# Designs tried in a protein design chat: VHH binders against F-box/kelch-repeat protein SKIP4 (SKIP4). Part 16

Target 1, 358 residues: F-box/kelch-repeat protein SKIP4 (SKIP4), of Arabidopsis thaliana (Mouse-ear cress) (q9m2c9)
Amino acid sequence: MACIVEDPQRAGQSNETQIALISGVPDDISKSCLARVPREYHMAMKCVSRRWRDFVCSDEMCDYRNEFNLAESWIYALCRDISGGVFLHMLNPFSSRRSWKRINDYPYIPMREGMGFAVLGKRLFVLGGCGWLEDATDEIYCYDAAMNTWFDVVPPLSTKRCYFACETLDGKIIAIGGLGLNPNAKRTWDIYDPLTRTCKSCSDVNIVPEMEDSFVMDGRIYIRGGVGGSSTAVYSASSGIWERMDDDMASGWRGPAVVVAGDLYVLDQTFGAKLTMWCKDTRMWIHIGKLSQLVMKQPCRLVSIGNSIFVIGKDCSTVVIDVENVRKNKMNGVMVCSSIPKTWDDDIDVISCKSVAI

## First folded at step 3 (VHH)

Design t03 (framework vhh_7b18_3)
Fold by ESMFold2-Fast, scan of step 3:
Structure t03 (fold): chain B 358 residues (1-358), chain A 122 residues (1-122)
Amino acid sequence: as target 1 above (358 residues)
Amino acid sequence: QVQLVETGGGLVQPGGSLRLSCAASGFTFSDYAMGWARQVPGKGLEWVSYISSGGSTEYQDSVKGRFTISRDNAKSTVYLQMNSLKPEDTAVYYCAKELRYSGSEYLPFDYWGQGTQVTVSS
């Protein structure tokens, strides 16, 4: 299905005059109807008219869909190919024909190690990183998932960083620690707003010297780093205070982490792949199940949608684990509900994964 | 302040040998893996070899059997012994310190030194 091109003469006139979104229907009712259309049809809707395109791409539509619990989380994988190209793959987990699809509308994104990957609303951000010819960068690239386009100009980070914790909390991107030419970068954090570049640079001795992994749970950012991943720290955004992580909780953090309905799950990738959950009530790690390391290419990335954990392998092969019963009962095993095959691209590596709700 | 200082480069004939040294300071040397990368004229930077904190080594296929990486933790120094040199080995060689990120196929390095020129000519 191709996008319908409006007649240039009629398009010019109608674009200068605010016309009805749907003929014979008030705009407020039209907007409520358009906002209830499943996300898979949003690209087709953008081909109907400039007014439909503007609405579908707007914060107004995203806010409406969020308010009425209509938003759908799709998975975006930041990938690298053998030639050093950096690009996005996207998965609609609600499609009956679930498959990874490459996003081809791309700027030149340099191949960098230790890049941050963050989501704010409908936008994906690729931040920082270092390369063979660069110590660390402050460059940011932004992809708008509703517009399906990259931004031409994005304000940079205030601090050049690579291998840093990069999380979204309270509508802002929080970049913590990492490495760069500034020796203080390891002990600092920046709160970044991409639109205003309101960056507050802070420091604290509790920040681990080298970041390996992080996750957000209960309004806090949990960070692991240092020699063998032995150092942990917790940042509370509401108080601006750094706390010590529970030692028992930290001892089980041996792989990628994901939060599902307020509970922490970790894929322990030490000698295979074992899914574990932190039980807050007993303060113990619960073994949930094992995945074959021969089927799942490590390192894996985790994304949660609803009651499911999407385990995304290095080659983008994906297994879906339903943890609803484990969450409720703390005793039942997990159910692997489905698998999604790797892409047809033979030589890709998944760098990071995030979900974007629209 | 992390500092890496490379020495030992120079001009050699094909089939010759050179030993590169990298003196490290500003960090606990024995805790980190170390590596060597090179920049060939007209090409990008390419990874050459690495040695873990425990002494395990890895090499790029084009240098296997010809190059040997080693370390002396007491001297905070890493070495690259280069044998049977070819004109294609002509490059600026950089010493690099490990960045601790287990998710990378390659050991990314948070710092490298000024580099040392190796020229293999007939």
Scores: ipSAE 0.000, ipTM 0.114, lowest interface PAE 20.9, mean pLDDT 76

Design v01 (framework vhh_7nfr_2)
Fold by ESMFold2-Fast, scan of step 3:
Structure v01 (fold): chain B 358 residues (1-358), chain A 120 residues (1-120)
Amino acid sequence: as target 1 above (358 residues)
Amino acid sequence: QVQLQESGGGLVQPGGSLRLSCAASGFTFSSYAMSWVRQAPGEGREWVSSIYSSGGSTYYADSVKGRFTIARDNVKNTLYLLMDSLKSDDTAVYYCAKVPYSSSWYFDLWGQGTQVTVSS
């Protein structure tokens, strides 16, 4: 088949344009009003009418909220239970009582290792991966946070991959390297556009073959992988070239990484757990603070929202670190910590964490 | 225009089997993931099963896992649901849909439906 595009957002569009969203109010004003309602009430709004449901689930709603600077980033944790079931937990960081909540995530997502995770707009994407008896896959699954539903994404990736770098840049998902049946997969990358559902494949000898971690900063994708996690590479989207990472910067990349307001933070997990920040001006790592390994179950995942870093443990127990004073003044030792207890569910393991803005 | 035509429903005894079919037209069937959704009398719509466009990946609601099998024939533009070990709770109108659905709050159905009644 040449080129097939299916827009899942069409399923959320209303066909009943003759009925006003709010009686006696023009639709443009009604949409402006509805878009200003806090995200926590969006589920209740979907119960009011089909037109309200369709608007709340639409890209138009998200566009209005972004335009009005009303978008709220919530954290989604993809988890696996003891039976191997895959599901989502969600955290509203703006709630006065912060707690993890389970989401219904039918249909069943296949259990795979080395999957890629990416966020575009209101959607979380799960890409690739492999099973113990299964070679790498090209399948893509998507969770729409406004519709609260999972669906297949077609066409799939152009190349079957697992243990690859997966990042969002310029409205596209970029899947880099990894393992697969195609031996050249290690030195290729796919640029996937969810709007058109097209995938473009490229290749370069500078790509690290087996990926352990990656992050996006200043329009560049930073990758770490290879033997002992010592190989690094940097892709510049503006120039289209692959470069070597600064050695001093790379030497401090000893755990999960997150970017907060343009600055790189790493949870250094060698000899305990220490939050560190890369200072671009001095080209030095700054010690921010230390976390007790007795409280945090490793491996930890990092998610940033505003000036806060959410350190999410294996069981979803979470430490929230406010780095606003560090960010504004480039000072350490002035971070504020709070905690969020583990989920209400039985023993679970966090696979990946992402923030999704609506 | 997208057109989906369900068939194969009927009356069956508990523990019995039925095979539902959905004939698709008006779009490139082989390029779209497909789903079965049901609606019991007086109840809301419930997602039952989905199949990837290639036919390689299938998904099922917990209530039907191990009893139902979804399949497709991309040459014939036809979606199937093979229903084994039917229970009275499976009584519903069954619809096919162009995209897979979770058991989410929103369903946009494309077919007219076929009635399945499980009664002793």
Scores: ipSAE 0.007, ipTM 0.214, lowest interface PAE 9.4, mean pLDDT 77

Design v02 (framework vhh_7nfr_2)
Fold by ESMFold2-Fast, scan of step 3:
Structure v02 (fold): chain B 358 residues (1-358), chain A 120 residues (1-120)
Amino acid sequence: as target 1 above (358 residues)
Amino acid sequence: QVQLQESGGGLVQPGGSLRLSCAASGFTFSSYYMSWVRQAPGEGREWVSSIYRSGSSTYYADSVKGRFTIARDNVKNTLYLLMDSLKSDDTAVYYCARVPGSDSWYFDLWGQGTQVTVSS
């Protein structure tokens, strides 16, 4: 402890050249101790020394936290303001003071429509998109949630795309279809592995040009798009084959989708907000409840944490639904467990939401 | 302080071999994935190869697979690229690059590069 105690004025310096992580303590023990610190304090830990910052930002810390079952999923909302600025808001769902916080460390991201938003490990990716006066782009922006910094040195997509499906599966980012001047984008899909930088492109009639929504469930990617959202398809990672989606399942997919404990939930935003669940056993949609009694700005986005669905409004106003409690009590209405107020930023729009586990 | 420094480049004939080295300093080398990236004259940067923290897994661009071997020595804080059956199209500046994590799409630290020229 001598190094930390003797110079507390320099404890926050990132360039401290210290041989041991903690004076008098073996590094293996020190790493075990640091990994057990709750995520909310990780920013403060990065201010102690360069070696602590390096460890907190490393895969090694992630490995320890996973070993100890300490990983916490936090929610990130990609937002746009009235000036066209793009930025992130973050919510710690485990905090007693649940409130959206703006992330101020970001590079300029041009105002674009139809951008992809993906999570891979502890990183958030903003991919592609187009402008009113700009064709589709292949640009990618990356935010590291452990480092709390944006990185500008990101390789582009193999194909310029907007309004495409963007999912992560088996440690890879998968970009499917979309619009662009390159005709190959319309009916193709690319698997981008950041370690191998491999891209596989195939043309399939089930891949629609313009995507509206997608989700991952049981190692399969579900996509929906085209006129009236009537065109659907399923990719099976185990077989590598594109298949037609069950028509009954597809008929209930009329809004944002989220998977909770292996079950598919869809928020039908027609005539208010109605939460529905796909029952695999009966192959029918079950009406869980309605949110029409709550004041929310539509369109909403969905994120799941544990047994809870976070319904995030256009302005970041959020309603938390306990799915287990609703099913257990066999209620005809949606049981809202809590609400989180909109951000202090006026006139923002939520584009997409994802959770990142650290 | 936090630095990557390449060496071992040079002029070789087609079919020849070279070994590139990259000395890492100022960070815990064994905690990071490492990569080699090249840039040919007038071209953009092209990823060549990556190696996991322990050296247990390696990945290669299709253009170099079967000809190049990436390796690391975590005791010496050194990354290597063994280049066999060199072709004229392998002519480029080769950069050592640090990968912030196993899932990273990007590189957060670059060396200054070492020139490889394959020409008769």
Scores: ipSAE 0.000, ipTM 0.367, lowest interface PAE 11.8, mean pLDDT 78

Design v03 (framework vhh_8emy_2)
Fold by ESMFold2-Fast, scan of step 3:
Structure v03 (fold): chain B 358 residues (1-358), chain A 120 residues (1-120)
Amino acid sequence: as target 1 above (358 residues)
Amino acid sequence: QVQLQESGGGLVQPGSSLRLSCAASGFTFSDYAMHWVRQAPGKGPEWVSSIYYSGSSTNYATSVKGRFSISRDNPSKTLYLQMNSLRPEDSAVYYCAKVPYSDSWYFDLRGQGTQVTVSS
């Protein structure tokens, strides 16, 4: 699907003022019709007119599609090539032919270690990080999946951070702890509100520094950090209190984690790659299946869509695991999967993977 | 030569109203969505409101929703922001901005801004 990109300085004269979105149809009905078009056609819709493009790119369309359960989650992988360039790859899981596609966009984003990644609405955020010759940064980059564009005007974090926990909760991005030149970074967190484009900071002595991994489940942020992931902590957003993680639950957290329909899944990287699930009823880890180290290049990233877990390897090769039967029947040893080949890009590294619903 | 000229700011008491204007030239105003962005002393830019090129769709920051109203007059190439029930925390320099067409969306703050001070 191709759409003609106009140079803003060379754009032709047009007057869409005082005209309907669809000739002869009231705008409220037109918007309802346009919002019901499947996401795969949204790029073509942007080529119809500037009014259609503005609506397709709008928060109004995104909100309508979410309200009426029309939103489709697509997977975005932030990748680094051998030259140090940063690019997004995209996967439409609803396509009959599942394949990764590269997105070309600007500006150039410097590759940093220990960056935070968060999704809120139709936007992907890249926060913080550090370099070999660069201390921690407070910079934020934002990609809008409906506009297919990186935003230049994003306020920074209140504190420079790398290797921190970064999660979305209650419509806000929460960046917790991490390393920075200021020792206080280890015991603080930032709450970024994208609607107001403001960032506020909080502090607590119980914050675990040097975060390695995190996930959100049941209104709580679970964090693993320290040398070899030896320390865990749980933050309750409703109470603002830090709690101890269940020891049995923590003992099984040996790799990337993902939550599917309220249940925690972990890809255990100890002696290969084993997918396990935390069973809340029995308080035990259930073995689901094993993936070959030769096929799945570590570190792997996990993304959930519906009842499926997408295991994305370092080279972007992907395994899709259907966990509906495990979830409903509490069964183990059953793994139904399909595979999606890598993008044919040589020597790329997947840095982060997120699903963005539109 | 794109130009945006903001006006209408001033010193007002809490609870007062002000109407800001932005006169646009050097581009086809009716083809572009327009935005209001403010910057308070010692703070970064904060998005306030947006209006699409036809005027049929508007969005507002949570902090101003219900108090501010954005509008446009495409024949006169003018953008407006009606500010009601002003609070001290609304004190800032207000800028109008456009987002260029293509896949590269960003705020183009080329005006000098207009200062709004809400103080007793």
Scores: ipSAE 0.000, ipTM 0.186, lowest interface PAE 17.0, mean pLDDT 76

Design v04 (framework vhh_8emy_2)
Fold by ESMFold2-Fast, scan of step 3:
Structure v04 (fold): chain B 358 residues (1-358), chain A 121 residues (1-121)
Amino acid sequence: as target 1 above (358 residues)
Amino acid sequence: QVQLQESGGGLVQPGSSLRLSCAASGFTFDDYAMHWVRQAPGKGPEWVSSIYSSGGKTNYATSVKGRFSISRDNPSKTLYLQMNSLRPEDSAVYYCAKHEGYYGSGYFDYRGQGTQVTVSS
């Protein structure tokens, strides 16, 4: 009979019948239950079954955890050893044994200088860079923090660049300026959208040529660069236009910067180390407290989680500063500090640090 | 082994509605979020909409929010896109896509052949 129409569900039943995630429980409820398990147990969950592994590694699990406000931010540090080797260290700040752990698949990261480091969702991106014997590259390497593995291939940047500003904004990676084979790289920026697998290149005369530091605040990318950090620039995502940075704000940017709950903090390293905060209302820098150089080893990178600033120095020696009391108590702002031991390897430089929420 | 087959496109007048379908095979449909992506002639691909594996959560591009509705039927392994109040700028080839996350190296690698939508008089 040529008019026979088979039901796809019925036709595929024997070959496509799925085993329930949890016996006797609907899959939507099972996924809600699995999503509530703390991140530290996710590796163990991957060993239960193929379906649990696939769900735990999926973006759907991350979406559920975000919806339930269960996402945990762990810190990933891009490091360089004395031989020039590049690798990742990871810190679970919620563990009772807060210690840095080396990620075992280091060989996937090339030995380059001036690389960008960015986070989109559960993935870490290492972009660009150069070497003494190698011109700037457009290569991108991607690590999935939920799968704990490196991806085989990632589409490249539109422009080969090193020593550039690299920030995530509005679900995209924005790579700004730097040095490259193309002399106009200094006046260009790439907007990399991995969701569409596209990279757009833009240009403007107001870009600073060399990047030393950058941060994202209120939909804008702030950049400091040039000789001794003498140049600043602000990219406004909403307008697509380059703006001038407030001169008073720029004058206080004397070390690594981090944004905590919408407020800008800078570790001022001009003479010793002191934490300062930019007060938007008064347009003045506020002194928060002094940190001992005996505990911190330069150069330092800053990452925020909640109301805490993680100051990560040489060998991943870390100082944790709680600034919640400073923000809420204007009368007696006190910094509460704790420490996390350095890595067991010596002479490890921290290139960049990012937090990944899963 | 992953196969996606789109259908339901056609030529319609501005203000009209169309319902696109995507038949999926070769993978456990119920375990994956699904997406619609479109590409107009001479332009790059544009993400349109996403739906979680359960069908309980949806996301839309700002250009289509309030006009398009994504849905799925897990028993039939079919993804749908209901397009209302169509505009000439909606003219594109629409692709059904599966990928393991928004930011993976395999973005839209599992999309099908696409279905052409033309909004014109």
Scores: ipSAE 0.000, ipTM 0.153, lowest interface PAE 17.5, mean pLDDT 77

Design w01 (framework vhh_7b18_3)
Fold by ESMFold2-Fast, scan of step 3:
Structure w01 (fold): chain B 358 residues (1-358), chain A 119 residues (1-119)
Amino acid sequence: as target 1 above (358 residues)
Amino acid sequence: QVQLVETGGGLVQPGGSLRLSCAASGFTFSSYAMGWARQVPGKGLEWVSNIYSSGSTYYQDSVKGRFTISRDNAKSTVYLQMNSLKPEDTAVYYCARVPYSSSWYFDLWGQGTQVTVSS
């Protein structure tokens, strides 16, 4: 066998190359290149090496993608099977073959009702809730969409709550009202920062105890609850105070709400299912179109991606509504619909749906 | 007292098997993700495997298919089953607790247990 003596200088370059993300390329440039890869290939990238896996799962990867305006919003549906097991289904809305994919990670979330759901960055949070043998809880569970795994070590809420409004605003989770053994929970809200692990509690007489629906629009949180969903209020982040909701706007909030590019849409379920939009200019609700009850199983969840509304039924069957023409041409009653079939698991119920950007 | 105590290390022949155990105390074990890391002589710490409260498991590429992490919440114990051991698996193995949303950061460490793979 031939004896090969490697030069010390050449050996040093070889070692630097071996620890690099991409051979012969500085890490900063390599990270910029990896961050530009479409999200659909991120799972494959995790299989290339541990260093690629670490980068793809890191906050640094998300920071690069946000800086380059490359973040893609995918839809996550939290589902429950007939045995009470909870799991996630995921939908890539940018795929030519749009289909729900089951995530193989099962969280150790107890069977609870009235849980709150919020998204911050790449993470989905499941907060609070109650059981028939358990009072309201302050527990929080976190799913990281880049790692595709559940984290269980998250500081709890300051107040135990179920059936409360849960929204993200200014990088924080805001939990409003709800029920629990503590009577003070009914007219309070908590501002929870998962990064600093701090929770600020406030109170106001305008907060209803049992929440039915909520949404964020123009830096404000809108809530609806109480008997028959008749009580509404709006929280203004800029003023830090609770305001009365516009009566005309509140009168049309008769089903699940979603905000698309700054405009409020409601799926009115009073007589069948019809999509309506709040027109800020005229201060009137306009009729966009009807949905067939045969295609959707209630209760439905709404998620917006770009100019599309995803109407997700109880069984995860999905109708996609394109409302771009309503926005761009100021026309109403124009809906372009397509469908995505339910999952193969017929014994599931959708609990909540959120979009998570990576 | 919050602590992690590893056992099960020792000398084993190449191709052999060994099971490490880590007994946790002083915290709610079922609420935490747990992991294993190793320190190879002459190298820094290398992550080996993590197990989350959900039951999801993750492994370093070099140990996939050979090592299996598991937990018993009733016993507050995490295990590392090591099969088809190689000389390069020789290291001090540490049990560790994951504090929050980082799989690469541990806030509590055991004292370590020596694993030596040699003929």
Scores: ipSAE 0.000, ipTM 0.103, lowest interface PAE 22.5, mean pLDDT 78

Design w02 (framework vhh_7b18_3)
Fold by ESMFold2-Fast, scan of step 3:
Formats: C-alpha cells, structure tokens, sequence
Structure w02 (fold): chain B 358 residues (1-358), chain A 120 residues (1-120)
C-alpha cells in the first residue's frame, strides 16, 4: 500500500509549518501513510509542503520505514572526474529501468587518495585521505541521502589517516590503521562519534599499516593489506581482541569482497574474473561463475542488495548477479546476470560504493 | 524553543582580542556538543572550533593557538576567546548546537550571528 495525498489548499502556494500534513487526518496516521510511499517518490513529496519535506527528511520517517520493513537500499558511488571534482552517482535497483543518476549537490571536496567511505543510517561519510603533495587529512564530509544535500560542517577524525580500513559496526564508524604523518596511525584505531572522539592504541603488529580491503561479517571486521595484500587481521569491536584470519579463508581473498546474507563472496581477479563464495560449513571456497574481464573495467567495487551482488566497474558500468540458489543450497548455483550501462557524462572513476537504506 | 544568542562581537585592531559568548536555552546544554563557525566574505561558511560534551576541543588550523573554546554548563554558555586577531578573521561568527550520535551528527540550530571586524 502506498498513499499519496495532495493538499489542495497548498497547491502552488508557499510552504507553511502550521498546516496539518494531510487535511482532516491526524498527523500520526498521515505519517504512517507517507512512510509507505516508495522511495522513488520521496523527492516529489518534498515539493508538497515544508511539513512533508521535514517529515521525509527526518529520522522519524526512516524509523517508520524500518519498523514497517519498507526500507529500500539504493547504491551510492563516490566518483571523481579528471578535473578533480568529487561527486556521487546513485542507482535505484528497484526501478524498472535501472540507470545511474548523478547527484548535482556536492561541496568542493579535494581529490584525495585512500579516503574512507562509510554509512550510518541515512548518511554517507567521506573520511581522511591524502593528496599527491599533501599528507593525510582528518577532514570528514557528510551527505544526507534523505535531504539530498552535503553538510557544511562535520567534526574531524581524531587522527589523520589515508589507506585505512573504514567500516560501520554497532552504530559507529571504526577507522583502523592506515598511513599518516602521525606515527601512531598505522597501529591504532578510532571510533568516530560526532558527540565524542575516542582513539584506542595498541602495539599489535597485526594491524596492517596500508589497508587494501575490508568487510564486516558476524560482528567482526576483516582486514587485508600490507605489501601485495598478503597480510590479514580480524578485529572484534565487542571484545577488543585482534585475531589471525583463517589461512584457508584468507587464501581465497584475491579481489573485492562482499557479504550477502551472512556469506562471504569474493570477485577473484587474479587470472580473469570469477565469483567465489566461502562455505563456512566445509571451510572451502566454492566457484560460482566467471565474468568477462573485458565487460568490467577494474578495479571493481561490490555492493549487495538482497540476494544480488552489484559489480560496479571503475567507469560505473555494472553487472548484477543473482546468487539466491547458492545461498539456499550452499553449492554451485545458477548465476543470473544482467547489466546496467555507464552514464555518458565525463571520464569518471569510481572510488567507493555503499548502499543506503531509506 | 531552542535559542542561541551570541554576544561580544565588535571592531578591534589587528593583534587585539575579543571574547564571544553564546547563551543557550530550550535544551539540556550539558548533553550537546557546541561549535563556532564563521561566514568569511568571499570564502563562504567555515567551521572554527568544536567543544564536545566531554570537554574535548578541536580547532581549524588557521586559528589553532590563537583561539580557545570553552563552556560553562552551569550557565548554559559556550565561549570563544579570540587572541592575536588578524584582518582575515573578519567575519560573522555563529554559535551552533551539534545534534546526533554515531555519525548522524550535524549542526541543527544556529544563532543569528555576531559581526567581528578586524581593521586598523
């Protein structure tokens, strides 16, 4: 059920804050109705009135949609162009015609290497990074996916970092290791909270200085990095314990990783491109299928939505892989692929991708 | 109901000092991080300093060592002590309340601003 209500008294008029959300309907019922409207119409809803805009942009809207199991995960790609501009591309995977759209709002974010990209609720965070002529930064930029706007001011990281692991776990952004002028960066981690800043340091040699890839699975952060991507580490935020990764599991981590319904998938790009899955029960890597390297510009980024893996190429061309049968049967399943072409804007490079549920 | 009222702005010569105050009302002041941002002619809005509820302080590089942010929770007031002022510090200074936790944070309420002019 979706209900879209037009207020005839406000059609073509300036926004007011004192008018009921829906004439003759209590606001709690109106909010329930508005929360059930598919995400694709939320931009149009923000044009109805200031009260509708305020509700659609609110945490309350997201809370209702989560409670009703209506939240839709859309994909956001952080991109840069040849002119040094940084911007977002967005993909609605629920659209009948799947296509990338450029977001027209962005601050003047400097072009940086080794930036962190993380999601908390409806917000995207771009953290740290370094320039070719600049040391690592502690700057943070925040984009609100419900408002479709960048925030002007965000508290910085406690430690300047680039090429670090950046993951969301237990409602916090955790920034681990990386390079920077601060000598402690490579052996420390930060828990980012805009109301507090905490930095935990240790002498643990398992913290890899330069991070190449990371993922969250079963309440742990898995990290790969170091010389040639040969070093791995596992961090448990709840216990604060660093562990060695299973050697058999680590041996198959030869490309970008993504977790789908609790199972680890890796796009192995060592010789061509093939999708593999780690089977926890047998402790073995299972071959799912091959992808032509010629149809995907490397490096690729992976994002999961439901039972699908979105393989996003450097140029934003995308292949969608349905792995439902593999997940259910824990064996070589049918790999169903579809494609989404790149947009014809500028020469662009995808830096990172995340999904945001609203 | 949330109100932030800045005072202490004015005209000062280069090398001089000013103390800005922001009186907050309508919320539990001690539970929120507070900050100062400034609108510099030609540069746009830029953050100046933050003070978390814990008392931890952070400064933009251009003001570090010259400006000091502090708070008095009993008076629901945040302060910005500005020393060694430069012509480049000329701006409208805004007091702001920081809302959110776990990275959902942004400045949700802003004062009306107070003008600081540094000129000979």
Amino acid sequence: as target 1 above (358 residues)
Amino acid sequence: QVQLVETGGGLVQPGGSLRLSCAASGFTFSSYAMGWARQVPGKGLEWVSYIYSSGSTYYQDSVKGRFTISRDNAKSTVYLQMNSLKPEDTAVYYCARHEGYYGSGYFDYWGQGTQVTVSS
Scores: ipSAE 0.000, ipTM 0.154, lowest interface PAE 18.8, mean pLDDT 76

Design w03 (framework vhh_7b18_3)
Fold by ESMFold2-Fast, scan of step 3:
Structure w03 (fold): chain B 358 residues (1-358), chain A 117 residues (1-117)
Amino acid sequence: as target 1 above (358 residues)
Amino acid sequence: QVQLVETGGGLVQPGGSLRLSCAASGFTFSSYYMGWARQVPGKGLEWVSNIYYSGSTFYQDSVKGRFTISRDNAKSTVYLQMNSLKPEDTAVYYCARGDSSWYFDLWGQGTQVTVSS
């Protein structure tokens, strides 16, 4: 069974006669002009004509924006409300009125625990998970951030799993480990490749730790999990083999991790918050600063955009930290640059956060 | 001394078969999962197959249906039966021991497999 997520049919819903995108302007020039419009106006552009809607929703527009280095990273948070309902929140960090906005819930995302959350291109994937009366699932839900719509049909994972690591690497989604129906059954990891229409199941250990965190750096997936969060491992997707993590590097991984411009940052989640950076050259952790005057509702999630780290609390309250000077000069001096308040009740919890560039 | 020793490599024609053996010593063989990986000339290291203490087996897609991994706990040996060999299977094949930490912690010296006419 192939694993493909494609929806060009929705972008091609126009019944209009083949006409120019902009009257009196060749389509090549029109497309170049439309591709340069800031992302915040893309929804308004879809209201101009069916032809504009089709282009704005197309892979062609995303390709132009990527080629011209115009892509804007927006933050998407997978959230759960007090009733267990799962939904997406979105933040445009470039807006003058930065606030979290709820995305439409169609189709309904089932109320599950231990789901994976991954980004591939302009698409967000919600994978797997389990319920109190539901064993682990192989179901995948896909949201296209350019179209602002969910896919009707998405091929499943090869293996039912929950509480697993989920990362993207080399154009593929890799779902690693987790819990399944039978605790004595062999475990696998899945490599979901939309370009080759394939899902591969690979070998895994006969121990199923809950995954706490993971990150991609230098073409490898780093994982932390197990009882007490003491187990670490490094997956090389190119070779399909597991490597041992540097002991000194692993010793400093005491909270959520994020990679900024090739450098690893970790937020120590002791009461309060302490940001640290792994220095590859010296193989030592550099303590950057404490957020001692800020109280973040833990567990926090981290997302990087440019030279900034967005620290997203369990309630979606967000703190923005600029690490440009630390990244370039490896010096202390990081300050909280801004904060973004949550815009709804305290009964909403963040599960996972990712950025999507369009 | 804890070690893995591979044997059975050699030159074979396309469509031929080879059986690789890996003799383990110095540890409780039945407590570990075992695997095979290969290094193809001009390419990186590639995982080929794993076998767990339960007998469960896993294979890289490119070798499914052609390669079979097996083990004999009484002899502390893991095997890789390679059928319908292709020139692309030319590589140094390594036997490896895995534990509950998700990585291979012991590797053999490797055995050369060359598939050529």
Scores: ipSAE 0.000, ipTM 0.306, lowest interface PAE 16.2, mean pLDDT 77

